# Designs tried in a protein design chat: VH-VL binders against NAD kinase (nadK). Part 17

Target 1, 268 residues: NAD kinase (nadK), of Syntrophomonas wolfei subsp. wolfei (q0aze0)
Amino acid sequence: MKIILVNNRFKENTEKKAQEIAGQLSALNVEVIIDNGLDEPYAGTVDFIMVLGGDGTMLRAARRYGQRAIPVLGVNMGTVGFLSNIEINELAEYLPLILREEYSLEARMMLEVAVFQQQSLLTRVFCLNELLLRSNSPRMLSFALEISGQKLEPYRGDGLIVSTTTGSTAYSLSAGGPIADPQLDAFIVTPVASHIINKRPLVVSPEREISLHLLEEREAIIGIDGQIKMDFGAENRVLIKRAPHPLLMVNLKAKPFFTSIDRSLQRQ

## First folded at step 2 (VH-VL)

Design e1 (from o32 with heavy chain N31K; framework fv_oberotatug)
Fold by OpenDDE, second read of step 3:
Structure e1 (fold): chain C 268 residues (1-268), chain A 124 residues (1-124), chain B 107 residues (1-107)
Amino acid sequence: as target 1 above (268 residues)
Amino acid sequence: EVQLVESGGGLVKPGGSLRLSCAASGFTFSKAWMSWVRQAPGKGLEWVGRIKSKTDGGTTDYAAPVQGRFTISRDDSKNTLYLQMNSLKTEDTAVYYCTTHPRYSGSYLAFDIWGQGTLVTVSS
Amino acid sequence: DVQMTQSPSSLSASVGDRVTITCRASQSISRYLSWYQQRPGKAPNLLIYAASNLQSGVPSRFSGSGSGTDFTLTISTLQPEDFATYYCQQSYSIPWTFGQGTKVEIK
């Protein structure tokens, strides 16, 4: 068995724990690769990905490895979040199950985000939570939203979020989006401070495609999962689709999503 | 291991033709945008042209000096990029590099992988 | 076409020196600028993309800055292996164009 441990090198506690776990796994004849974000994603085949840390680390792991159809386990290290399955102090208990591959998987839809300049592709990214388009100034943006070729009325506001159902409890929630069942595949299109009063979020079929572009010469920013930032101008467009592969999240411990929502939200 | 290996370079007379090949390995070639960049002896780098992935239309663009004379193509089944050079001129003499663009992490269309290059000499 | 002009065309420096190379675009290219290093007889290597992003595997002594028309590549502490020719390149519009290059030589 070969396992990737994903942590954040800037979080010393996660680095130390990664080394410790790596030692333990090695003693069990498990090959371990540590990914602390310094290097490119490991290109070789692996059997399991263990994410040590919070939601941010999981999002990074998802972007790096999600397209490879590898089981991904979130191990929380004392942070508030929605994407971890077990706590770090529980890892020893569940380690035998992991090694025997005795776990269930939950498929989580990811976004495929493509940013263009005219006909040129600038970047293509798979992400677990959301794409954000926002103004880079105190001024509102004017932009076009198109869903499966259907052009909506011009949108004016601070920005727009296109999120997965997984991402529904992230920035989309803060912007007034609905909480979605993670077992449901859908896009959630949430306005950010729309000039139209009571502009409602849209729940969109994952079979559709979403396109965004600016209608004026103004500086904007594309944000992905709150970690990737890219300048976005009138010459650019973004296309959002369902990623061809879901993230395969490991479910070792049943976590009732809806029961936990109130508790999690109160901590924020 | 990710690598690009060019081949097909050599000596050719003005007006002649030559086809370069670039063999790709270590990555999903079919999804990659590919370019040719050349460098005349003792000179700087010059973009020759590009070809998009099939999923992005598979279209090509060329620099003005080679427009109409050079053709970029690809065989995804063989992980190979081609540069067909016709009506060659002395000023086409250069080392020709095969390059690729980042696929997922997007580097604003930078050339992140380069081959070793193959020398094309056009001389009477 | 977007013209890229580097300065200087050449410079002499010693190991340990701070080296700065500039690149100017004839029109705004936002941050669609990359820097490359080419050692004699070798293929170019990508150093910086998107004006300021360090390519994976590139030493941290390399950094890029700028947006619009003016860009800078900085080597904080020159190392022996850094004596090479450096190129900027814009990817904002077709045709993609390179600067004329800056040769960093041993003083």
Scores: ipSAE 0.000, ipTM 0.480, lowest interface PAE 15.7, mean pLDDT 91
Fold by ESMFold2-Fast, scan of step 2:
Structure e1 (fold): chain C 268 residues (1-268), chain A 124 residues (1-124), chain B 107 residues (1-107)
Amino acid sequence: as target 1 above (268 residues)
Amino acid sequence: EVQLVESGGGLVKPGGSLRLSCAASGFTFSKAWMSWVRQAPGKGLEWVGRIKSKTDGGTTDYAAPVQGRFTISRDDSKNTLYLQMNSLKTEDTAVYYCTTHPRYSGSYLAFDIWGQGTLVTVSS
Amino acid sequence: DVQMTQSPSSLSASVGDRVTITCRASQSISRYLSWYQQRPGKAPNLLIYAASNLQSGVPSRFSGSGSGTDFTLTISTLQPEDFATYYCQQSYSIPWTFGQGTKVEIK
């Protein structure tokens, strides 16, 4: 059995703990690959991915490995978040279940984001939460939104978020988007500080294609899961679709989504 | 109300075949792992085998006494679990229970819902 | 295979008694152990999972303890409805195995 351990290289404690866990797994005849984010994603076949850290580390793991249909377990290292299933001090208890595949899987949709310059593809990336288009200056953006060939009236404002249901509690929530059951597949399209009063969040079929481009030359960026930033100008276009494969998240214990977000919202 | 209802039991001759059904209601059957457990008259409980949900791989596992003779399957559109029993032996005589492992509670460590059982008698 | 052995195989008790049943695994199973109650003519009911967690709806007089190879089920104050057969079960490795059962009968 081969397992990737994904950790946060910027936390000294997490790196040391990853090495400790790798040693324990090796003693059980499990081959371990440590991914601290410095190198390219591991290219070989693996059976399981264990993410040691908070939601940010899980988002990185999903971007790197989420399209491979491999079980991914979030192990919380003391941070708060929504994407972990067990705590680090519970790992020893659950490890036999992991090795015997005695767990359930929850499929979480992902976005496929393709960025073009004129007609040429610049990059294609996958993400678990959202794409954010935003102004990089004090000036509002003017941009076009097209949904499956249907052109909406122009947008004016600070930007737009195209989110998965998993991402509904991230930036989309802050911008006034709805909270969505992450077990549903849908795009949530949420305007950011729209100057147009009637621009409301949209919930659309995951089979739709969404495209965005600027109508005026502005300083703008696109952000992916809050971790990748790219300059975005009037010569650029972005195309967003449902990714071919969902992220397969491991459930070893019950995680009460709705009660967790209710408590989180009280404290925000 | 959460229920499992077994059917299909009866008298069968040695070497014969029989198919048991288990109708599930009141929970999301398609996400549940399902098992068969049997109990010979006056004896204890014996795990027969299990089937995972399709989202978890849909794989099956069997106890050694039934391996190669019994097959577990499921029809999520009908919320029904099946046990196909072939090459039946007198020692297969038992009440057969279907049981479930709830997906989210960590209770695939445990059988939390049981049917009432169906009696299979293998004799000439 | 992991062998599960219960002790005693049967016991006699009176309403109000404290009853303890033990279960021993042939190898370490951590906390992957459940306890079931089977009343005469009825299907089994889950009492305890993960060695010590009380199943929802089960009376608080039932408790479980142990880890590794040695486990105990305790009924603090026996009630008339508790006269039944009790089974332990390991879910550490396939095939899952049950103990032989402990019959709790009226004195």
Scores: ipSAE 0.204, ipTM 0.642, lowest interface PAE 4.9, mean pLDDT 88

Design e10 (from o32 with heavy chain Y104F; framework fv_oberotatug)
Fold by ESMFold2-Fast, scan of step 2:
Structure e10 (fold): chain C 268 residues (1-268), chain A 124 residues (1-124), chain B 107 residues (1-107)
Amino acid sequence: as target 1 above (268 residues)
Amino acid sequence: EVQLVESGGGLVKPGGSLRLSCAASGFTFSNAWMSWVRQAPGKGLEWVGRIKSKTDGGTTDYAAPVQGRFTISRDDSKNTLYLQMNSLKTEDTAVYYCTTHPRFSGSYLAFDIWGQGTLVTVSS
Amino acid sequence: DVQMTQSPSSLSASVGDRVTITCRASQSISRYLSWYQQRPGKAPNLLIYAASNLQSGVPSRFSGSGSGTDFTLTISTLQPEDFATYYCQQSYSIPWTFGQGTKVEIK
């Protein structure tokens, strides 16, 4: 069995713990690959991915490995988050179940983002939370949104978020989007500071394709999961669709989404 | 109302075959891991085998006494679990229970809901 | 395979008694142990999961303890409906195995 340990090298306790866990797994004849974010993603076959850290580390793991249909377990290292299933002090207890594949999987949809310059594909990336189109200057954007070939009236404002249901509690929430059950597959399309009256968040089928392009030359960027940033101009078009494979998240214990989000929002 | 109802039991001669069914209601069957557990008359409980949900790989596991003779399958569109029993032996005589552990309720894979059982008698 | 051994195989008790049943695993199973009650002519019912967690709807007189190889089910004040057979079960390793059962009979 081969396991990738994804961690944050800048946290002393997380790096030390990752080395301890790697040693324990090696003693059980498990091959361990440590991914601290510096190198290219490991290209070989792996059986399991263990993410040691907070939600940011999970988002990185999802972009690097989420399309490979490999079970991914989030292990919380002390920062409260929504993408972990167990705490680090529970890992020793659950490790035998992990090694015997005695766990359930929860599929979380991902976005496939393809950026074009005219007719040429520039890049394709995957993400777990959202794509953000935003102005990179004090000037508002004018842009076109198409949903499965249906052209909506032009948008004017600071930008737009196209989110998964998992991303409904991230930037989309801050921009006025709904809280969605992450077990549902849907796009949530949330305007950012729209100047057009009655522009509302949209919840649309994950089978639809969403395209965006600028109607005026502006300084704009596309943000992916708050971690990747790309320039976006009037000659660019972005196409967003459901990724071919969901992220397969490991459940070793029940983690009720609605009571967790309710407590988080009430405590602030 | 969460319920499991077994059917298909009866009298069979050694070497014969039977198919047991388990009708599930009141929960999301497609997400559940399902097991068969049997109990010979006057004896204790014996795990027969399990089937995982399709999302979790849809794989099956069996106890050694039934491996190669019994097959577990499921039809999520009908909320029904099956046990195909071939090459039956007198030692297979037992009440067969359908049981489940829902993916979201069990930290340690306990069987939280059981059917009433269906009796399989293998004799001449 | 992990062998589960219960002690005693049977016991006689009176209503109001404190009853203790033990279960021993042939190897460490952490806390991957459940307890079931089976009343005569009925299907088993889950009492305890994860060694010590009381199943919803089960009376608080039932409790479980232990980890590793030694586990205990306790009924603090035996009631008439508690005369039944009790089984422990490990879910640590396939094949999943049950203890032989402990029959709690009226004295």
Scores: ipSAE 0.133, ipTM 0.610, lowest interface PAE 5.6, mean pLDDT 88
Fold by OpenDDE, second read of step 3:
Structure e10 (fold): chain C 268 residues (1-268), chain A 124 residues (1-124), chain B 107 residues (1-107)
Amino acid sequence: as target 1 above (268 residues)
Amino acid sequence: EVQLVESGGGLVKPGGSLRLSCAASGFTFSNAWMSWVRQAPGKGLEWVGRIKSKTDGGTTDYAAPVQGRFTISRDDSKNTLYLQMNSLKTEDTAVYYCTTHPRFSGSYLAFDIWGQGTLVTVSS
Amino acid sequence: DVQMTQSPSSLSASVGDRVTITCRASQSISRYLSWYQQRPGKAPNLLIYAASNLQSGVPSRFSGSGSGTDFTLTISTLQPEDFATYYCQQSYSIPWTFGQGTKVEIK
């Protein structure tokens, strides 16, 4: 068995824990690769990914490895979040199950985000939570939203979020979006401070495509999962689709989403 | 392991044809946009063309010097990129590299993976 | 087409030196500029993307700066393995174009 441990090199506690766990796994004849974000994602075949930390680390792991159809386990290290399945102090208990592959998988839809400069692709990213378009100035944006070729009325506001159902409890929630069942596949399109009063979020079929572009010359930013930032201007277009592969999240411990949502939200 | 391996290079006469192949491994090839870049002996790098993924239409773009003569294609089932070169000219003599673009979390467009290259010599 | 012009075309330096290479675009390309290193007989390697982002695995002695039309690649402390040819490349518009290259040679 080969396992990737994903942590954050800038968080010493996660680094130390990764080394410790690596030692334990090695003692059990498990091949371990530690990914602290310093190097390129490991390109070889692996059997399991263990994410040590919080939601941010999981999001990074998802972007790096999500397209490879590898089971990904979130191990919380004392942070508040929605993407961890077990706590770090529970790892020893569940380790035998991991090694025996005695766990269930939950498929989580990811976004495929493509950013263009006119006819040229600039970048393509798969992400677990959301794409954000926002103004890079105190002035609101004017931008066009198309869904499967259907042109909506121009949006005016600070920005727009296109989120997965997984991402519904992230920035979309803060912007007034609905909490979505993570077992659903759907886009959630949430306005950020729209000038139109009561501009409602949209729940969109994952079979559709979403496109965004600015209607005026103004500086904007594309944000992905709150970690990647890209300048976005009038000459740019963004196309959002369902990623061809979901993230396969490991479910070792049953977590009642709706029962725990209130507790999680109260901590924020 | 992520790698690109070019093949098919060789000696050809002006006006002749040649097909290059690039075998990809270690990543989801079908999702990747691919490019060819060439380098004449002792000269700089020159972009030849690109092909989009099937999900993005699978369309191609070419540099002006090769437009109408070269064709880029792909076989996703074989994880292979192709460059069909027709009506070859002496100025097409170069090492041809297959390349891919950022695969993971990049917010840019660059050539982040390169093959070792294959030499094409067009000479009478 | 966007023309990319590097300067100088070649330079001589010693191990430990600070090396600076400039790339100028014929029109604004925002920050869609990458730098590559090519050693003799080898394929190019990506060093910098988006004008100033260091590619994973690349030593921190490499850095990039600039926006619009003028860009700079800097090697803070030249190492023996850094003697190579360097290229800038714009990804702003098709056709994608490279600079003519800068050869860094041993003094």
Scores: ipSAE 0.000, ipTM 0.464, lowest interface PAE 15.1, mean pLDDT 91

Design e11 (from o32 with heavy chain S105G; framework fv_oberotatug)
Fold by ESMFold2-Fast, scan of step 2:
Structure e11 (fold): chain C 268 residues (1-268), chain A 124 residues (1-124), chain B 107 residues (1-107)
Amino acid sequence: as target 1 above (268 residues)
Amino acid sequence: EVQLVESGGGLVKPGGSLRLSCAASGFTFSNAWMSWVRQAPGKGLEWVGRIKSKTDGGTTDYAAPVQGRFTISRDDSKNTLYLQMNSLKTEDTAVYYCTTHPRYGGSYLAFDIWGQGTLVTVSS
Amino acid sequence: DVQMTQSPSSLSASVGDRVTITCRASQSISRYLSWYQQRPGKAPNLLIYAASNLQSGVPSRFSGSGSGTDFTLTISTLQPEDFATYYCQQSYSIPWTFGQGTKVEIK
C-alpha cells in the first residue's frame, strides 16, 4: 500500500507530525510520500491520501490530487473545519480501518476552470470550493455571465462567485449564497455586492457551462479556493465546467453536515 | 476480508411469505447503506430497495413492483440485513443479492460489495 | 423512472480485441452512472462509478466515459476473464435502474 501525506509546512508542528505518522506507517509496511507543497505533485500511483491540517490544506490536496479518484482523508490538526473527518489524536484508533479499507466515500464535485486569452488556453485548474471573479481596484466591474450560451443581463458590482455545493459554506455564504447539501451536484452563482437591485444567487445544473468576461477594461482577478490569484482583463474569458472526477472524501466517523453548519451560524 | 452472505431462499407458493437474511463482515455495517438487488433466471439486474444507516435516518425506499409487499430492515447489533417478502408472485422468482455502499456515501452511490446471492422460487 | 438502454445486447469478440458498450438514459442523469461485470454463475462486480472512475482493484484496461444521457464502457484489450455480461446502472433518482445487459461472448 502507498499513501501520500499532505501537510502544510508553514503551520504549527505539521512537518514534525507528518514525519511521526510516516514512521508509524512505514512500521506497518506502508510506503509513504510526503507532500509539503514545495515540489510538483507525486506522479506515481497511490492507494490513499491523508491530509494533515485544516480546510486550506485539504483544498490544496484536492487541486493536486482530486482528479485521480483516490480516497482522501482529512485529519484535523487544530481548528475544527468542514473538510476534516477525524482529529489527529484519533488517527491511531482509525488507522487499522484505513489499512483494511473499512470506510465509506463521499463524492464531492469539483470545478474545472479554463482561462483563455482570446481563443488561446492560458491555464486549466481544478478546485473544490469556488472561483471568485473580483475587482482588483476600487472600481466596480462590468461583466457578462453566460450559462450554456444564454446571455444574462450584464452584471455590475464587485464580482461573482461560481461555487460547488461543498463551497456553499465558504465565500459564497459570506456573499449571501444559499447553504447547499454537499451531496448534491450543482453550481451556485452568487453575485458580490451587485449594483443592480435584485440580482439573486442562482442554483444551476452541473451539466451547464458558465462563462465570464469583462465588458470594460478593468483591473480584476480570478481567485481559486482563496489560494490562487490570476490577473483577469477584458481580453480574457473564463469557462467553468464540472470537473471530470469528483473528490472522493473518506468517512470514518459520522459528521452531520446540517448540525455542524447550524452550530457555526449560531457563533457568527 | 469484506463479505456479504445471503440466506433464507427457497421454494414458496404464490401468496406466501419468505424472509431473507444477509450477514455482513469485514466492514462497519452500522455506517453502510444497504440494498437488495434481484435477478430473474436468464434476465438482468433489478434493484429491489434500500435502507440507509441509522445515522442517516434509517429510511427505506422500494421499487414499484415490490412496494407494499416487501420490507427491508437491519439489525446493527448482529451486522445483519433483512428482506421480508409478503404476498409473493411468480414474477418475484429470482436470485436475491444484498449489496452495500460502505465505500460510497453521498451523490455517486454505487453497489460496491455484493453477496453470492440466494435463490427464491415462487411456484405452485 | 429513468430507463437505461444498452447497445449492443450481445457481441462476439476475441482475446486482444477492443470492446465498447454504450448505455443511454431516458433523461439526463449527470454522472450518476456505474458499470458492473457479471461472470456466469457469479455475483456482479463494480468496475466503474461516477461514469469514469475506476474501482480499486479493477484492471486499467477498463474505462468509462460520458455524462448526461450517453455513456460508454471500453475494454481496451480483452482478456479471457472478461467474457461476461456488463450492466450500467443509474443512481441519479430512485428507483435505481439497470440497463438490460450486454453479453460479451467468445468468437
Scores: ipSAE 0.000, ipTM 0.373, lowest interface PAE 21.7, mean pLDDT 85

Design e12 (from o32 with heavy chain S105Y; framework fv_oberotatug)
Fold by OpenDDE, second read of step 3:
Structure e12 (fold): chain C 268 residues (1-268), chain A 124 residues (1-124), chain B 107 residues (1-107)
Amino acid sequence: as target 1 above (268 residues)
Amino acid sequence: EVQLVESGGGLVKPGGSLRLSCAASGFTFSNAWMSWVRQAPGKGLEWVGRIKSKTDGGTTDYAAPVQGRFTISRDDSKNTLYLQMNSLKTEDTAVYYCTTHPRYYGSYLAFDIWGQGTLVTVSS
Amino acid sequence: DVQMTQSPSSLSASVGDRVTITCRASQSISRYLSWYQQRPGKAPNLLIYAASNLQSGVPSRFSGSGSGTDFTLTISTLQPEDFATYYCQQSYSIPWTFGQGTKVEIK
């Protein structure tokens, strides 16, 4: 068996724990690769990915490895979040199950985000939570939203979020988006401070495509999962689709999503 | 001397089956990841699938066109790689190459050693 | 899947010429790019791995460069034995994919 341990090199506690776990796994004849974000993603096939840390680390792991259909386990290390399945102190208990591949998987839809300059592709990224388009100035943006070829009325506001259902409890929630069942595949399109007070979030079929572009010569940015930032201008277009592959999240321990919502929200 | 020698190619009808073999020598076969790559006549190279070493789980990955029809396996005691091809289609016609993935390349995997290939022709 | 596009599909050159072949990935593949040479009727040979690392035994006139989406194979001084088809290949994600090939022909 071959496992990638994903941690954050800037979080000393996660680095130390990754090394410790690596040692333990090695003692069990498991090949281990540590990905702390310093190096390029491992290109070889692995059997399992263990994410040590919080939601941010999971999002990075998803972007780096999600398209490769590898089981990914979130191991919480004291950070409040929605993407961890077990606690670090539970790892020893569940390790035998992991090694025997006795776990279930939850498929989580990811976004495919393609940014263009005119007709040229600049970048394509898969992400677990959301794409954000926002103004890079105190001024509102004017931008066009198109869904499956249907052109909506121009949006005016600070920005727009296109989120997965997984991302519904992230920035979309803060912007007034609905909480979605993570087992449901859908896009959530949430306005950010729209000039139309009653502008409502849209729940969109994952079969549809979402296109955004600016209607004015202003500086904007796109953000992906709150970690990637890119300048976005009038010459750019962004196309959002369902990623061809979901993130395969390991479910070792059942988590009562809906019964824990209130508790989680109170901490935010 | 490191070498790979493919065998088992030939003519088969659509819907038929064929098993290719690749005999390895000159290196520790049991530690090597192995792949099959094919090339249709006059066309480019196409990755077919891979098998990891036993120490790395011995799992396999396949290209979509052959998924569910082809099976890669290995016999480390015989230093031999296999490709079982079932439900063959005309578009499977190609020279099939056996290749290695030396681990000293680290994460930057490449096809280091190639056999001379064996021709599989699927025709009615 | 990651698509690899080579340019040009074919080119004519003379012995002694500098030859440049480009490979573009449909998305960033960092440096997970290899180049292969295939002579007529022969199996491919690895030339470059990790975008710019020269494979052992390969002449120094071959070089690779690039990262992300754009990569280049360069033959500084074309030799008679270099007339062949060249392929790029990404190993960033499964399935591994090849470019369509570039045929280098004698002028």
Scores: ipSAE 0.000, ipTM 0.474, lowest interface PAE 15.6, mean pLDDT 91
Fold by ESMFold2-Fast, scan of step 2:
Structure e12 (fold): chain C 268 residues (1-268), chain A 124 residues (1-124), chain B 107 residues (1-107)
Amino acid sequence: as target 1 above (268 residues)
Amino acid sequence: EVQLVESGGGLVKPGGSLRLSCAASGFTFSNAWMSWVRQAPGKGLEWVGRIKSKTDGGTTDYAAPVQGRFTISRDDSKNTLYLQMNSLKTEDTAVYYCTTHPRYYGSYLAFDIWGQGTLVTVSS
Amino acid sequence: DVQMTQSPSSLSASVGDRVTITCRASQSISRYLSWYQQRPGKAPNLLIYAASNLQSGVPSRFSGSGSGTDFTLTISTLQPEDFATYYCQQSYSIPWTFGQGTKVEIK
């Protein structure tokens, strides 16, 4: 069995814990690859991915490995979040189940984001939560949203979020989007500070293709999962589709999504 | 209403075959791991085997006494679990229960939903 | 295989009594233990999972404790409907194994 351990490159304590866990796994004849984010993603075949950290580390792991159909387990290291399944102090109890493949898998849709300039593809990335288009200045954006060839009336405001259902509790929630069951496949399209009072979030089929472009030259950016930032101008276009493969998340404990959300909304 | 209903039990001769069915309703069957558990008359519970959901690989596991003779399968379109029993022996006489292993119900690897059972009698 | 042994195999009690049933595993199973109740002629029902967690809808008079190899099921104030057979079950390793059962009989 070969396992990738993904950790936060900026936190020494998570690297130490990853090395400790790698030693324990090696003693059980498990081959371990440590990915701290500094190098290119590991290119070889692996059986399992263990993410040591919070939601941010899981988002990075999803972008690097989410399209490979490999089970991914989130192990919380102290930062509370929605994408971990077990706590680090529970790992010893669950490790036998992991090694015997005694777990269920939850498929989470991902976005495929393609950015173009002058008809040329600049970049293609995958993400688990969302794409954000936003103004990079005090000036409001004027932009076009097209859904499967259908051109909507122009948007005016600070931006737009195109989110997965997993991302419904991330930035889309802060912008007024709905909470969605992450087991559903759908795009959630949430305006950011729209000048048009009745512009509402849209929930659309994951089979649809979404495109965005600016109608006026403005300084804007697109953000991916809050971790990647790219400049976006009037000569750019972004195309968003459902990614070919979902992220396969390991479920060792009962799914607490609705109770976790309810608790978060009720607590300070 | 969450329920499991077994059927197909009856009397068979040693060496015979029998197929049991378990109809599930009131929950998302396709997400559930399913097991068969049997109980010989006047005896305790004995796990027979299990099948994972198709999303988790659809793999099966069996207890040693039935390995090679029994086959567990599922039809998610019909919300139905099956147990094909071949080369039956008198010691296979038992009430057969279908059970769910419901990670999605908030149970920790426990059998939280049980059917009423169906009796299989293997006798000459 | 992990062997599960219950003690006692049977006991006699009166309504209102405190009843304790013990289950021992032949090797450490951490907290991967469940308790089931079976009334005569009925299917089993889940009482406790993960050694100490009460299943939804189960009366609070039932409680579980233990870890590793030694586990206990307690019924704090026995009711008429509690006269039944109780089984422990380990889910740590396949094959899943049950204890032989403890029959709780009226005194």
Scores: ipSAE 0.134, ipTM 0.611, lowest interface PAE 5.5, mean pLDDT 88

